# VHH binders against q2luc0: the designs that were tried, part 22

Target 1, 332 residues: q2luc0
Amino acid sequence: MPIEFEQTFRNFLMEHQEKYNRTYHFLILMDSIITAAQRIELYYRTGALKGNLGMAGSINVQGESVMKMDDIANEIVLHYLAASNRVIQVVSEESDDIVDMNKDGGRYFVYFDPLDGSSNVAHGLPVGFLFGIAKRNLDGNMKGPEDFHLREGNDYIAAGMFVIPTGMFTLALRDAGCWRFHADETATYVKPMRMTLPDDPKKWELSFNSANTTVFSEKVQSWIQVNISKYKFRYIGALAGDFHRLLTNGGLFMYPAIVKHPDPKENRPQGKLRLLYEANVVAFMCREAGGDAIDETGTRIMEIKPAGHHQRTTLYVGSKPIIDELASLFKS
Below, E stands for the ipSAE of ESMFold2; O stands for the ipSAE of OpenDDE; V2 stands for 0.75 times the mean of E and O plus 0.25 times the DockQ between their complexes.

## First folded at step 9 (VHH; framework vhh_ozoralizumab_d1)

Design L2 (at its last look DockQ between E and O 0.21; V2 from the best seeds 0.00; counts 0 for: pae O 9.1 > 2, placed apart)
Fold by OpenDDE, look of step 9:
Structure L2 (fold): chain B 332 residues (1-332), chain A 121 residues (1-121)
Amino acid sequence: as target 1 above (332 residues)
Amino acid sequence: EVQLVESGGGLVQPGGSLRLSCAASGFTFSSYEMYWVRQAPGKGLEWVSEISWSGGSTYYPDSVKGRFTISRDNAKNTLYLQMNSLRPEDTAVYYCARDEYTSWEYGMDVRGQGTLVTVSS
């Protein structure tokens, strides 16, 4: 069979930057992110074989302390972001505090979840690397108490995710669409494809932890009761994976507030997912793909002004008609 | 109202020099990265220089590197472009531009009316 060649991500992005009169700085940042993703994938693939991955504090077959995969992933991302010299600060799921990097010369803020769906690692199931990017802009549009790193989703210039180890890279660029790439035989991301949520409701899927239905609000429970039979149901159990599917088929992914748990301590009225490096990321991508995202108050995710770097939120993301319906419900 | 006003353009001979200025108003100038871009007749918009908000970092394409120097005075809300060793191919309308939340398709969100630089013998 003849060898087929596809456009590479790097070529795609380079042409894009040149076409729209952009600097090379974003290219450098993205190169770092791609490299980090590739390294994470390497550890994902080889860690179990080497016996180097597991629960923190455990001892491997060689008698060495074992690091958690999420910690490893975090260190990898931090390393390459720092090496890029383009990042001012980082907000990571795995870091309690904001990580300062190149504060004087940097250009971007990066928000990331280095390993979404960490529970899947032990079972060799897909995980996600999520990231959002904002630029330095420090004038009178303060979005929160700490301003420069607390950006709302609308301030992001890009957001993306890697599904590891499946070789799927999806990147959304502000007002330039959502694009998916595939790793080729050389592990190079290629074949840019623009993603758009389909308008056909027959393709739409619902995705959520159905086991939690009884602990959701009454409004949400009622909605589920009405709609659970209308759409196909798919749930991987990880935001990145479920959202990845959503971008193809449309529908709804939701992570509602927990408000009716038998144990009051288990309630999460503010939601579970993190705003800056999870919800904003998928909301941004979804918007660029023609969809929308709201919280359980009906507020658009991308319009939420962050009050903290680890702020939690409820999430409803997907096809616009469904999101609009839910927004109306929540505001009623 | 956000406003950028360029000045300093004119006719110059090859090898000559010009200094462009851009007066900024209506926003916190010192908080923004600033750019010079140019558009030659019949050509698209071309990036020619970038400066960080503090002025500590400057960037140039190869086409102007070594000849052009971008600078800023944040106290005066003014951006500058020193152009040396000018060439006929530098002939263009030069724009001062601010980059904030720009569309990937539209480029700079704010720019002035431009100042014409003509390099001709």
Scores: ipSAE 0.007, ipTM 0.314, lowest interface PAE 9.1, mean pLDDT 88
Fold by ESMFold2, look of step 9:
Structure L2 (fold): chain B 332 residues (1-332), chain A 121 residues (1-121)
Amino acid sequence: as target 1 above (332 residues)
Amino acid sequence: EVQLVESGGGLVQPGGSLRLSCAASGFTFSSYEMYWVRQAPGKGLEWVSEISWSGGSTYYPDSVKGRFTISRDNAKNTLYLQMNSLRPEDTAVYYCARDEYTSWEYGMDVRGQGTLVTVSS
């Protein structure tokens, strides 16, 4: 069959530039992020399914140490971000500490989870590479060095995710929409499609770990009881995959507080998901697709002032009518 | 009102030197990365140099590297370009520019009238 050439991601960005003289800083950063994603996909396809990956410290046939897939993915992303020379600091799900890069000459903070749903690798199921991007200076609002990495979701200029190994890439740009691309025959991301959450409730889905229902708050349990039969239920247990599908169909993904667990040590009243590289990412993408996101108190996710780079939050993200209903419930 | 006012241009012989200045006002100068760009007659804008907000990092294209030095004085809101070993091909109108921050991308915000540098014998 003849190869059909569509608009590439690079051409998409160049055509969406303003009239001002371009610097290409963002394009160079995105090239590094895309290259990292392609390398992670290669290691997924060639390593994880063939059983070549192992625990950190394992020895291969040649006597060399073997790294885990999530450590490999983290190293790949860090390498390409550093090579871009555009990144000031990184917050990574896989790195306990903040990672310094080009602290004076960089322009971006990058928050990422290089392998969301990494337990799925052993099962051959999709994983995600999630990222959020903030500028050093947004509209003259420059923060000092001590708090450079602690940006609110409202300070992000872009957020996106790759679903690996499916070849799907979704990127939201501040005030310029949420766009989905797919890899063509040459592994090039092509054919931008604007993502808008559907208004038809018959398409809407509800996504959460239903096995935890009895340990959610009474308000959330009551909401589930009334609403679970109104929507299609879909849950694969990986944020990237569940949110990827939600962007197409609309509805709600949620990870509520755990507050009624019989073992009090298992409670997570502040939530499980990470604010900077999970919740803010999907909240930003959802907003650009016409949706919204809140926490358990009804506070907009992107308005949360971070106090730590691995800070957790509860998350309710999706179609505005559902989010508005939940916000009203949480504030009553 | 954002203003960038270039000065220091003039006529100079090949091998000579000039120092350009850019007076900035109407914004927090120390929060912006800054650029010098130039436009030769009948040509488009060419990037000449970039400096980080603090002045700690500088960047140059190969055509001027080693001959031009960008600097800034954040206390005086002033950007400089020291041009040494000037060549006839450096003849252009020189503009300073700040980073544009109002979108998801960066641009070079050229606002001034520029300052003409003519290199000829």
Scores: ipSAE 0.355, ipTM 0.737, lowest interface PAE 3.7, mean pLDDT 86
ESMFold2 (binder alone), look of step 9: mean pLDDT 82; pTM 0.825

Design L3 (at its last look DockQ between E and O 0.02; V2 from the best seeds 0.00; counts 0 for: pae O 8.1 > 2, grease 24.4 > 24.2, placed apart)
Fold by OpenDDE, look of step 9:
Structure L3 (fold): chain B 332 residues (1-332), chain A 121 residues (1-121)
Amino acid sequence: as target 1 above (332 residues)
Amino acid sequence: EVQLVESGGGLVQPGGSLRLSCAASGFTFSSYEMYWVRQAPGKGLEWVSEISWSGGSTYYPDSVKGRFTISRDNAKNTLYLQMNSLRPEDTAVYYCARDLTYGWDYGMDVRGQGTLVTVSS
């Protein structure tokens, strides 16, 4: 078979930067992010093969202490972000506090979940590396926390995710679309494909933890009862994986508030997912793909003003008609 | 009910120091980032400081950096602001806040009644 050649991510991004007269700084940052993803994938594959991945404190088949994959992934990402010298601060799911990096010379804020769907690791199922990027204000006039890590989704300049180890890289650029890349035989990301949620409701899928239906709000339960038969149902149990499918087929991924749990301590009225490094990331990508995202109040995720770096939120993300319907419901 | 009560304000000469306190109740204090903001007469709200939930990270605008220090005692549900080298332009009502949103200059959701700090010769 003749050798087939595809456009590389690097070439794609360079052309993008040239087109918009942008600097090379973003290229350097993305190189670091991609490198981190590749390294995480290596550890995922190697650890799984060697039996070295699992819960912290567990013992592998060789009698060695096992490190938690979340921690490994976090350290990898932090290392390469720091090495880029382009990042001011980092918000990580695995870090309690904001991580200061190059505060004086940096240009970007990075929000990330290094290992979405961590429960899948033990079973050799796909996980996600999610990230969002914001930029320092050009005027350099700091007014408040929003000039640091407390940025709303609309302030992101890029957001993306890696599905590991499947070799899928999806990146959304502000006002420039959502693009998916595939790892080739050399593990190089290639073949940019613009992602757009399909308009055909027959393709739409619902994705949520159906086991939690009884603990959702009455409004959400009622909506599910009406709509569960209208669409196909698919659920991996990880935001990155489920959202990955959503970008292809359309429909809805939702993570509602838990408000009717028999144990009041298990309620999560604010939701479970984190705003800065999970919800904003997928919301940003979805918007660039022609969809939308809201919380359970009907507020657009991208417009939520963060109050904290680990702020939680409910999430409804997907095809615009469904999101609009839900928004109307929540505001009623 | 969520409650924040500021204290420690007063009159101080330029170059002087003051320590503000904020007592928090009605919520899990240790789970939230906390903030100090101020409002000078005739001016809008100004962000003064932020501290992470653990206290491991602190943030300041250039206007107060090097002079102000935010800290917290999670065991006592108390937030502090040490203000050194005070200037007349630091004169304002200082508020403790739990929730600062993007675009905080438009409002705060959870804050106390404030404590007045006056810097004058």
Scores: ipSAE 0.013, ipTM 0.279, lowest interface PAE 8.1, mean pLDDT 89
Fold by ESMFold2, look of step 9:
Structure L3 (fold): chain B 332 residues (1-332), chain A 121 residues (1-121)
Amino acid sequence: as target 1 above (332 residues)
Amino acid sequence: EVQLVESGGGLVQPGGSLRLSCAASGFTFSSYEMYWVRQAPGKGLEWVSEISWSGGSTYYPDSVKGRFTISRDNAKNTLYLQMNSLRPEDTAVYYCARDLTYGWDYGMDVRGQGTLVTVSS
């Protein structure tokens, strides 16, 4: 069968440069992110077959120490971001502290989770590499490199995710839409598809961990009671996978506060998902696809001012009519 | 109003040197990344150097690396390009540009009339 040739991601980005003197900085950054994702995907696909993927402290058949896949993924992403010479600082799910890179000449702050759902690696199930990008401010009274690495989601210029090992890549660009690509036989991302949440409620899906229903707030439980039968229910239990499907079908993904757990130590009133490299990422992508996202106070996710780089939040993301209804519910 | 004024161009023989200057006004120069770009006869704009706001990082394409040196004096609001070992293919109008954001990316704000460099015997 003849090989079909599709528009590449690189050519897609370059298509938007014609009217202005655009620089190559973002393209170089994205090349590094894509290279990191490709290496993670290859290692994941081949490592699981060889029995090399394990939890911390695992050994292989030969008795050698085996790195965890999330540690490998983090090392790969940090390496390629540093090698780009475009990144000032990163926040990584796998690093307790901010990681400095090119503080003098960098342009971007990058927030990433290199393997969302990494506990599923031993089962060969899809995982996610999620990232958000903010850029250095060029004006104002700030001196030296920018001091403001704790950016609101509204300051992000791009956010995206790779669903690994499926070869699916989705990137949202501020005011330029949300776009999905897939890897061809050479691992090149091709065939941009503009993602817009469907406005047909018959397609909409509801996604959340239903086993936690009794430990959610009364408002959330009441909303579920009314709405669970209105939509198809789908839940993989990994943010990247559930959100990937949401962008196709519309509806709602949520990760509510846990406030009624019988063991008080299991309560998570501020939520479980991380603001900078999980919630902001999917909120940004969803907005560019015509949706929205809020927390359990009704505050728009992207308007939350971070107080810490590992800060948690509750999350409700999806089709705008559902999010607007929930925002009103939470504020009443 | 934002102004960028290039100077220091001229006629020079192959192998010679020139130092270009760019006087900046109307903005906080020390906050901006800066570029040199050039336009050869019959060609489009070509990026030839970039310098970070502090001067701590510099970047060059292979065509000029090792021959050109970008620098800045933030106290004097001035950008420089030292051009050594000049070749006939370096003949161009040279512009400085400040970095600006537009949308999700960065761009080069070329505003001046440039300064002509001619490398010929």
Scores: ipSAE 0.150, ipTM 0.590, lowest interface PAE 4.9, mean pLDDT 85
ESMFold2 (binder alone), look of step 9: mean pLDDT 84; pTM 0.847

Design M1 (at its last look DockQ between E and O 0.05; V2 from the best seeds 0.00; counts 0 for: pae E 4.8 > 2, grease 24.8 > 24.2, placed apart)
Fold by ESMFold2, look of step 9:
Formats: sequence, C-alpha cells, structure tokens
Structure M1 (fold): chain B 332 residues (1-332), chain A 121 residues (1-121)
Amino acid sequence: as target 1 above (332 residues)
Amino acid sequence: EVQLVESGGGLVQPGGSLRLSCAASGFTFSSYEMYWVRQAPGKGLEWVSEISWSGGSTYYPDSVKGRFTISRDNAKNTLYLQMNSLRPEDTAVYYCARDEDYSWDYGMDVRGQGTLVTVSS
C-alpha cells in the first residue's frame, strides 16, 4: 500500500502547467510571493517571541533605530516582486505612489497590503498579507492609458492572502476556484482544499463592528435589527481574520458607510477599506468560492472602475443570498 | 488570420550554427511576448527561449543558455533564434509561439508547421 503524501502548492501549479502546456511565469511570481510571506512571518515570530514588538508593532533593529513591522513587510514584498522580474507596477498600501518595476519585460500588476491588521501585532494576534494580480493587456498598446495600474477587480486573474503566523494561505484563481493550503511541519504549503461557502444558513456568521450600528445608514440599521439574531456573530476586527473565517463558515462581513456620526468630521460615506488591495481581493476570492460583494450603492465591488490607486469603498462580502438581499435593499 | 511561419532549419554538423526565423502576421506582433519551443521525435514540447514584447528581456533554460540567442524585429514582425555550438540533442522541429491568454495563466500558442533542425555528422 502506498504512503499518502500531501500535495504541495508548487506541485499543484506544476501539474496544471504540464497538463495544459502553460509557461512557468505565474509559478515564478507565486514563488516570490510565498517567499515574501515566509520572511514576513519570520519577522513576526522573532519580534513577538523575544519581546521586541512595541504597541505599534515596531521592531528594534539597531538599538534606538526602530522600523515598523509594516515597513519591513513592505520592503520584503517589494524586493521579491522586483527580483521575480515579472512585475510591471505595484500598488502597495504602504507606498504613496505606484512603484515601477519591469516596464519592458513585466507581465503582471500586483496590488498588495503587506500587513493587514497590523495593530494586532502588539496583541499577538494574526495579521494578513493580501494580494491581487492582473495581467498585462496583450492586445493593447504598451503605451496604454495613464491609469494603467487602475484595474477593476473583474480584470484580476488571481487574489489571495496569507494569515500570519498561523501558516494559512488562500489563493483564488479566475474561473478555477478558491483554494486553501496550510503549512506543514517543514513550512511548506500543502493540501489544496477547494473553498466553497456553505449553503447551510445555520453555519453562517455575521461580522461587523456592532458598536458603529447607530452611525450607519437607516437602511443598514434596519437590516441589522431584523437579522442580527439569525446568524452567529463573530468579529475579530481585522479584515484578513474575519474573511478567513467567512470562507469557512459563510455569511456576511461588512464595513458600511459611516453617515450618522454625532461629529460630522468622523463620517466616512465613501467607506474605509481600500478598493485595489483590500476590497477587490476579498471580493475576488469570495466570488471564486461562490459568494459575492457589493458597495453601499449595490454596485458589485469588482465592477467599480478605480479613479485612484488608494481609493476607498464600502464593502459587503459573503454568501450570495445575503448579498442579493442587500443589493435589492440598497437599490430600492 | 493569425499566422506564424518558421524557416531556417536544416542539417548541420555538431558544433555548427543555424539561424531560425519566424514571420508573424494577423496580430499586433509588438504587443506579444514570443517564444521558441522544440519537439524531438516522439517527445513533448520543450521551451527553448522567450523574449519580451520590446526585445529588452530574454530568458533561456540552462540546456541552451549561452548557445542560443533570441531576438525580434518589431518593424518587420519577425522573431529570430540564433543557435550556436549545436549538439545532437538539439535535433528537433522548432516552432515559434506567441503568448496565449488563459484564465489565470499564460500558455504558448503554437500555430506554424515548424522548421526541422537536424544535428548529425
């Protein structure tokens, strides 16, 4: 009888390439992304375990020289993406401007948030590395529009996230599903498992900051009042963690517009989450798992045409029946 | 219609050289990354070289690195492969290919008849 071995992520992709006569470019890009995630995890573990992390997640590098964990993570991701020689431009949560890389030979645009939920580092709680990927337009002029990096979510070919330091990696591939891997005892990502949102409403969870309920729109407040007791309520307060759980249990994660705050300066009618490297990422992954995502107007997140690389949006992401109900509510 | 037409193959002695050409038509050649692939008798396709759309970046597997040089002339819609220090194991039908859009990955769109390269004494 054969010993059963878990399939590695690399073999998962290589089987596809051999079966379909594909190139190795995406595998090379993903190897760089995985290497970046592993280095970020190392910095997290060594900082937290040795008491080097401050309340802001800072690491003391050289005595009084302090580098924040999110700056370290950004430097790591930029390095490995550049070294892959496959990336045209990057949009990073930690970089004000787009970052040019290989304009001549690059194939991909990469959108990333290298340390989602970085406030959790000081608490020893999980954080996320989120990424989205789009391809170069093969039939377009390479002197394309000025907003070449401003791709809508429907133009992404892949999106994924790492939950750090728990060793969980989820990757969604356009029209090929949403797949979860875990790190084995050798830190290798193994055991591809296809993620499909459960269709049993008893498993569904509702996730949002309930303390903000009174400052949401009247439509959202009314929906919460009717629905809050129908589902299990779970809220970590970090997109990566809450969405990781959502992919397992189904339901709804939302970050609504803030429109009724007693101090008008605190209103955020446009939302808080970033479109390119947060909302599009989880929307893409959710769609490949059988779900959907909309904004406060009922517009599908992945249909939004970006006007800026740090543009914000409201977000409602999860099980399709709930999203369809909310879309009808917002459009009424 | 999209066409790729290979030429320049032939019989050559070990250590010799050949220059292959690929004439492209029916698409915007200068927007596509291009490849050379080869197929030895009874074997599958083997990637041999790749060149970026502008010609500024080139890539080779270790089996041919230093011996083969890919180039392109975007004004003439032509792809080239200069093969030096040829070995008997380089015997194959050589094809050019353009990038092919698949859902989340890249493929190689092999369309031509190929050009036979035979390396023997």
Scores: ipSAE 0.154, ipTM 0.618, lowest interface PAE 4.8, mean pLDDT 86
Fold by OpenDDE, look of step 9:
Structure M1 (fold): chain B 332 residues (1-332), chain A 121 residues (1-121)
Amino acid sequence: as target 1 above (332 residues)
Amino acid sequence: EVQLVESGGGLVQPGGSLRLSCAASGFTFSSYEMYWVRQAPGKGLEWVSEISWSGGSTYYPDSVKGRFTISRDNAKNTLYLQMNSLRPEDTAVYYCARDEDYSWDYGMDVRGQGTLVTVSS
C-alpha cells in the first residue's frame, strides 16, 4: 500500500500563525504543551507495567514510594511550561496556589487540568489533559487587587485537550475554529479536521451522571424527565472523554449543581467543575465548534468573571438549541 | 489592506468630554485585542487603554483610570474611547492600534494616523 501523508499539527499551526500574522511564541508554547502530553502518555502507558503508578504513599515492587499519576502529570506539564519561558503564571488543578513562572518575560497564562478523569487510570481507561491559554495584557504585570491571571473564557486565545492514550488532540483557536488531530505511527499529531457540532438532533447525545439526578434542582430534574427519552445517553465519566464525544455527535454534557443531597454537607450549589481549567476550556472549544455553554443561572461560561483561580461552576455545554432552552429555563 | 481610521478628536475645555472612534478594516477585527495610545508633544507614546477581543475585559493605566472607557463593537468593526474629565495633560494625538499577537512594542503595531485631542481653557 502506498504511504499516505497527512498534514502535521506543526505545519498546520505554522500556517495559521502566518495567515493571521501571529508571532512564533505561541508555537513554542504549543510545542511545550504537546511534549508534555506525550510524556504524560508515556507514563500512562508504562507506569502500570513498571509498577510506578498508584496511590500516593504506596510502595512499588522495587520498594519505592509511588506517585499518583495526577502528580506526575502535573510535574511534567509544569516542567515544560517553565522550560518554554513563555508562561507568566500557571493555574493547575493540582496546585493549591498560582505558580509563578516567567513573570517578566512571559507572554501567556496557562490554565490546565493535567489529568481529567483520574479515576480511570486505575482501570486503564482514557483520561484527559485540558488546557486554556490567555495572553498577557499591557497591564499584565501590575500588582494590586486585580489578579490578571483571572481571565474570563472570552479572553482565552486558545483551548485544547488531549485524550490519553487514544492519541486524540483537539485544539480551538480564537475565531479560527476547533480542530482535531490524530497521532500517527510516529506519535506525531496529524490530519487536521475541523470540528462542528452537528445540527441533526437525531445524533445528539446526553451526557451526565444520571445517578445524581435526584440531587439536582427541580428544574434540572424536570428537564431531564422530559428529554432523557429524546436523545441517546452516553457517559464515560470524565469531562474530556465525554466532551470529546460531544464534539462529534452534538447534544449536551452537563454537570449540574448538587442541591438536594440527603447529606447537606455533600451539596455543591456552586457546582463541582473548575471554571478556569475545565469549564472555560470546553466552553471555548465548544463555541469554536458552533455550540455554547452556560452555568445553572443561564450565564454563559465564557462571560463569567473569575473570582478565584479554583472557582467552581456548574456546566452545561453542547448544541446551541439545547443550551438556549436550558438558559431560558434557568432564567424563568 | 489593513486600515485603522481614528476620529472624534478636537478642542475641548478642561473637564470636558470627547468620544473617539476607530474604524477598522482589512482584517478580522474580533480576533484582535485593541488598544489606544497617545503621543503628547515632545513625548513618547503612552498606553491609554486596552480591550479584549470580546470586550469583556478592559485595562487602563492610573493616569486615565476612572475617566476613560474603552469599548468595541465587533459587528461594526469599531473601537471607541470615551474620555471624561479631560485635563490639559491629556492633550495628545490619539492612535487606535491592533495588538500584533502579544507584541511588547506597541509602537510597532498597526495603528491609524491618529486624531488630535487638545484640552485647553
Scores: ipSAE 0.033, ipTM 0.531, lowest interface PAE 3.8, mean pLDDT 89
ESMFold2 (binder alone), look of step 9: mean pLDDT 80; pTM 0.809

Design M2 (at its last look DockQ between E and O 0.31; V2 from the best seeds 0.00; counts 0 for: pae E 6.2 > 2, grease 24.5 > 24.2)
Fold by OpenDDE, look of step 9:
Structure M2 (fold): chain B 332 residues (1-332), chain A 121 residues (1-121)
Amino acid sequence: as target 1 above (332 residues)
Amino acid sequence: EVQLVESGGGLVQPGGSLRLSCAASGFTFSSYEMYWVRQAPGKGLEWVSEISWSGGSTYYPDSVKGRFTISRDNAKNTLYLQMNSLRPEDTAVYYCARDEDYSWSYGMDVRGQGTLVTVSS
């Protein structure tokens, strides 16, 4: 079989930077992120093989304390982001507080979920590493230093995700599209492909936890009833994986508010997903792919002003016609 | 209204020096990274220098490194570019620009009308 050569991610990005005479700071940051992803994948693979991945506090067969994969992944990402010297602050799903890094010399804010779909780890199923990036470009209306990291989705300059261990890297760049890369035999990401949601409704898929249908709002339940027969249904059970599929086939991924749970304490009217490092990430990517994203009020995800670094939100992301329909429904 | 006004350009002999200034108004100057770009006749925009919002970090391409120095006075809302050891290839219109959200296009950045620097014998 002839050797096939593909354009690498690094080459792809460098060409873009050169084309627009930009600095290499973003390249350095992305190198750190990619390296982190590769290390996470390594731990995913080796940990599973060694039986070292499990619940925190457990003891492995060798009598060693076991760390959760979430924690391992978080530490890896934090390490490489810090090492880049390009990051001002970090918001991580695994960190209660904002993580200060290079405040004086840094250029970027990074929001990330180091391990989306963590429940899949125990079963050797795919997980996601999600990230969003914003720049320092501060408005004069900033209330204080704590608002530095509270950026709306529209302020992101890039967002992306890794599907681990599948070897799929998808990156969206502001006004430059959504691109997917594949890990080759050397674990190098190659073969840039521009992603666009298809306009063909016959390809569209619905993705959500159907077991929760009865606890959604009446409007959402009604919508599901009407549309469940119109589209194919696919659900992996992780945002990254399901969104990955969505970028190819179009349709809708949704994570609605829980408002009718038999146990009132289990209700989540604000939604479950986090705005900064989950919803904004996929919303940004989707928009660059020709789609859109809203919350259950009909507000575009990327226009939401964050009130906190762990703010929750409902999420509807996918093909524009579906999103528009839902937006109209929610605003009615 | 956001405004950037460059000044200090002129004719200089090779090996000479110039200091460019950029007066900023209409926005919180200290909140933004700033940079200089230039456009030579028949060429595209070229990044010349960049400075962090605090002035603590500066960046240069190899073409001007060691010869050019970017600085800023946030109290005066002014950006500077000290150009030493000028060469004919430095001839260009120089623009002061505010760092905008990364749109992968220099054309979308906020910049002034520019000041012409001509290096000639």
Scores: ipSAE 0.020, ipTM 0.381, lowest interface PAE 6.0, mean pLDDT 89
Fold by ESMFold2, look of step 9:
Structure M2 (fold): chain B 332 residues (1-332), chain A 121 residues (1-121)
Amino acid sequence: as target 1 above (332 residues)
Amino acid sequence: EVQLVESGGGLVQPGGSLRLSCAASGFTFSSYEMYWVRQAPGKGLEWVSEISWSGGSTYYPDSVKGRFTISRDNAKNTLYLQMNSLRPEDTAVYYCARDEDYSWSYGMDVRGQGTLVTVSS
């Protein structure tokens, strides 16, 4: 029987670059991002299996600090982004401040969460590496934060995620679709598959923390009461994993405002998820797959003008009919 | 209207030098990455050099590295290519190209009319 060979991610991008006489700067950046993901996966596998890495932060028996997996993942991504020489600035979930890189020769701003769902590491469950990419503004001056790291989701040129350690990689390209790859036995990402949200509501799923239902707004609670029995319910409690499944089955993932908590300090009226490296990422990917995303006011996620690089938002992302219904509800 | 006008080409002996210029107008020159590309007779376009918008970073393929130097003068809206130690295989039409803001990819499709460089004994 002949051996079958799948198209690699590299060749997938090279077809575009060569066909349209494009530079290879984006491919070089993506090679660095993929290498970072592979290194994170290695540390995940070896740390979880052998107990070599701290999963919650600790001091070892010798009194030395053990670096957390979150910190390791962040260092790995920062290293490979810097080594690419293509990145101007980075916003990382794990870094309080903007990280400057190649201000004179860089072309990209990168927003990332290197280990989404990090509580899963202690249980040996999948985690996510999420990223978004914007280009340097060529037509405008580069004077203020809105020309640098405070970019709207609509300005992103690509966004993607790795589900670690399952070997799944999904990349959305502006106006060119949302594509899923899997790692083969050599850790090479292969077999590009176009992702489109299903039209069939029988496939659709709802995903949210149902334990928080009573602390959501009245509008959201009422919507849940009417709609919870119409769709399958699935929730693993990690954005990357829940959204990865959403791209296959359609439906809705949401992280609503927390506004009715008995302890007021637990309220999150602004939402929990981070705009630049979480909400914009999944919103961009979902739009390229035929879906949509809004916040608690019905505003499109990717239209939000950021005021801070760690800014939070509420999120409702998924199939357009559901998002349109929620948008109408929130604006009524 | 975006315009790129190359000049400085000509006939030169192997081992000789030429300096190409590219006058840019119709856009904010200092905001764009710029390229030199060339096309030998019957061949496709070949990337020859690249310079960042500020001039802080330059890139070359191995075929010209050490022999060619790209530079820019943002005050004069001009891109340059200094070509030394020229070889017969450098014979081509040379184009100045502007980086284009494509969706998720950069392109080199906006270019001038070209200037012919012939390296022959």
Scores: ipSAE 0.073, ipTM 0.531, lowest interface PAE 6.2, mean pLDDT 85
ESMFold2 (binder alone), look of step 9: mean pLDDT 80; pTM 0.809

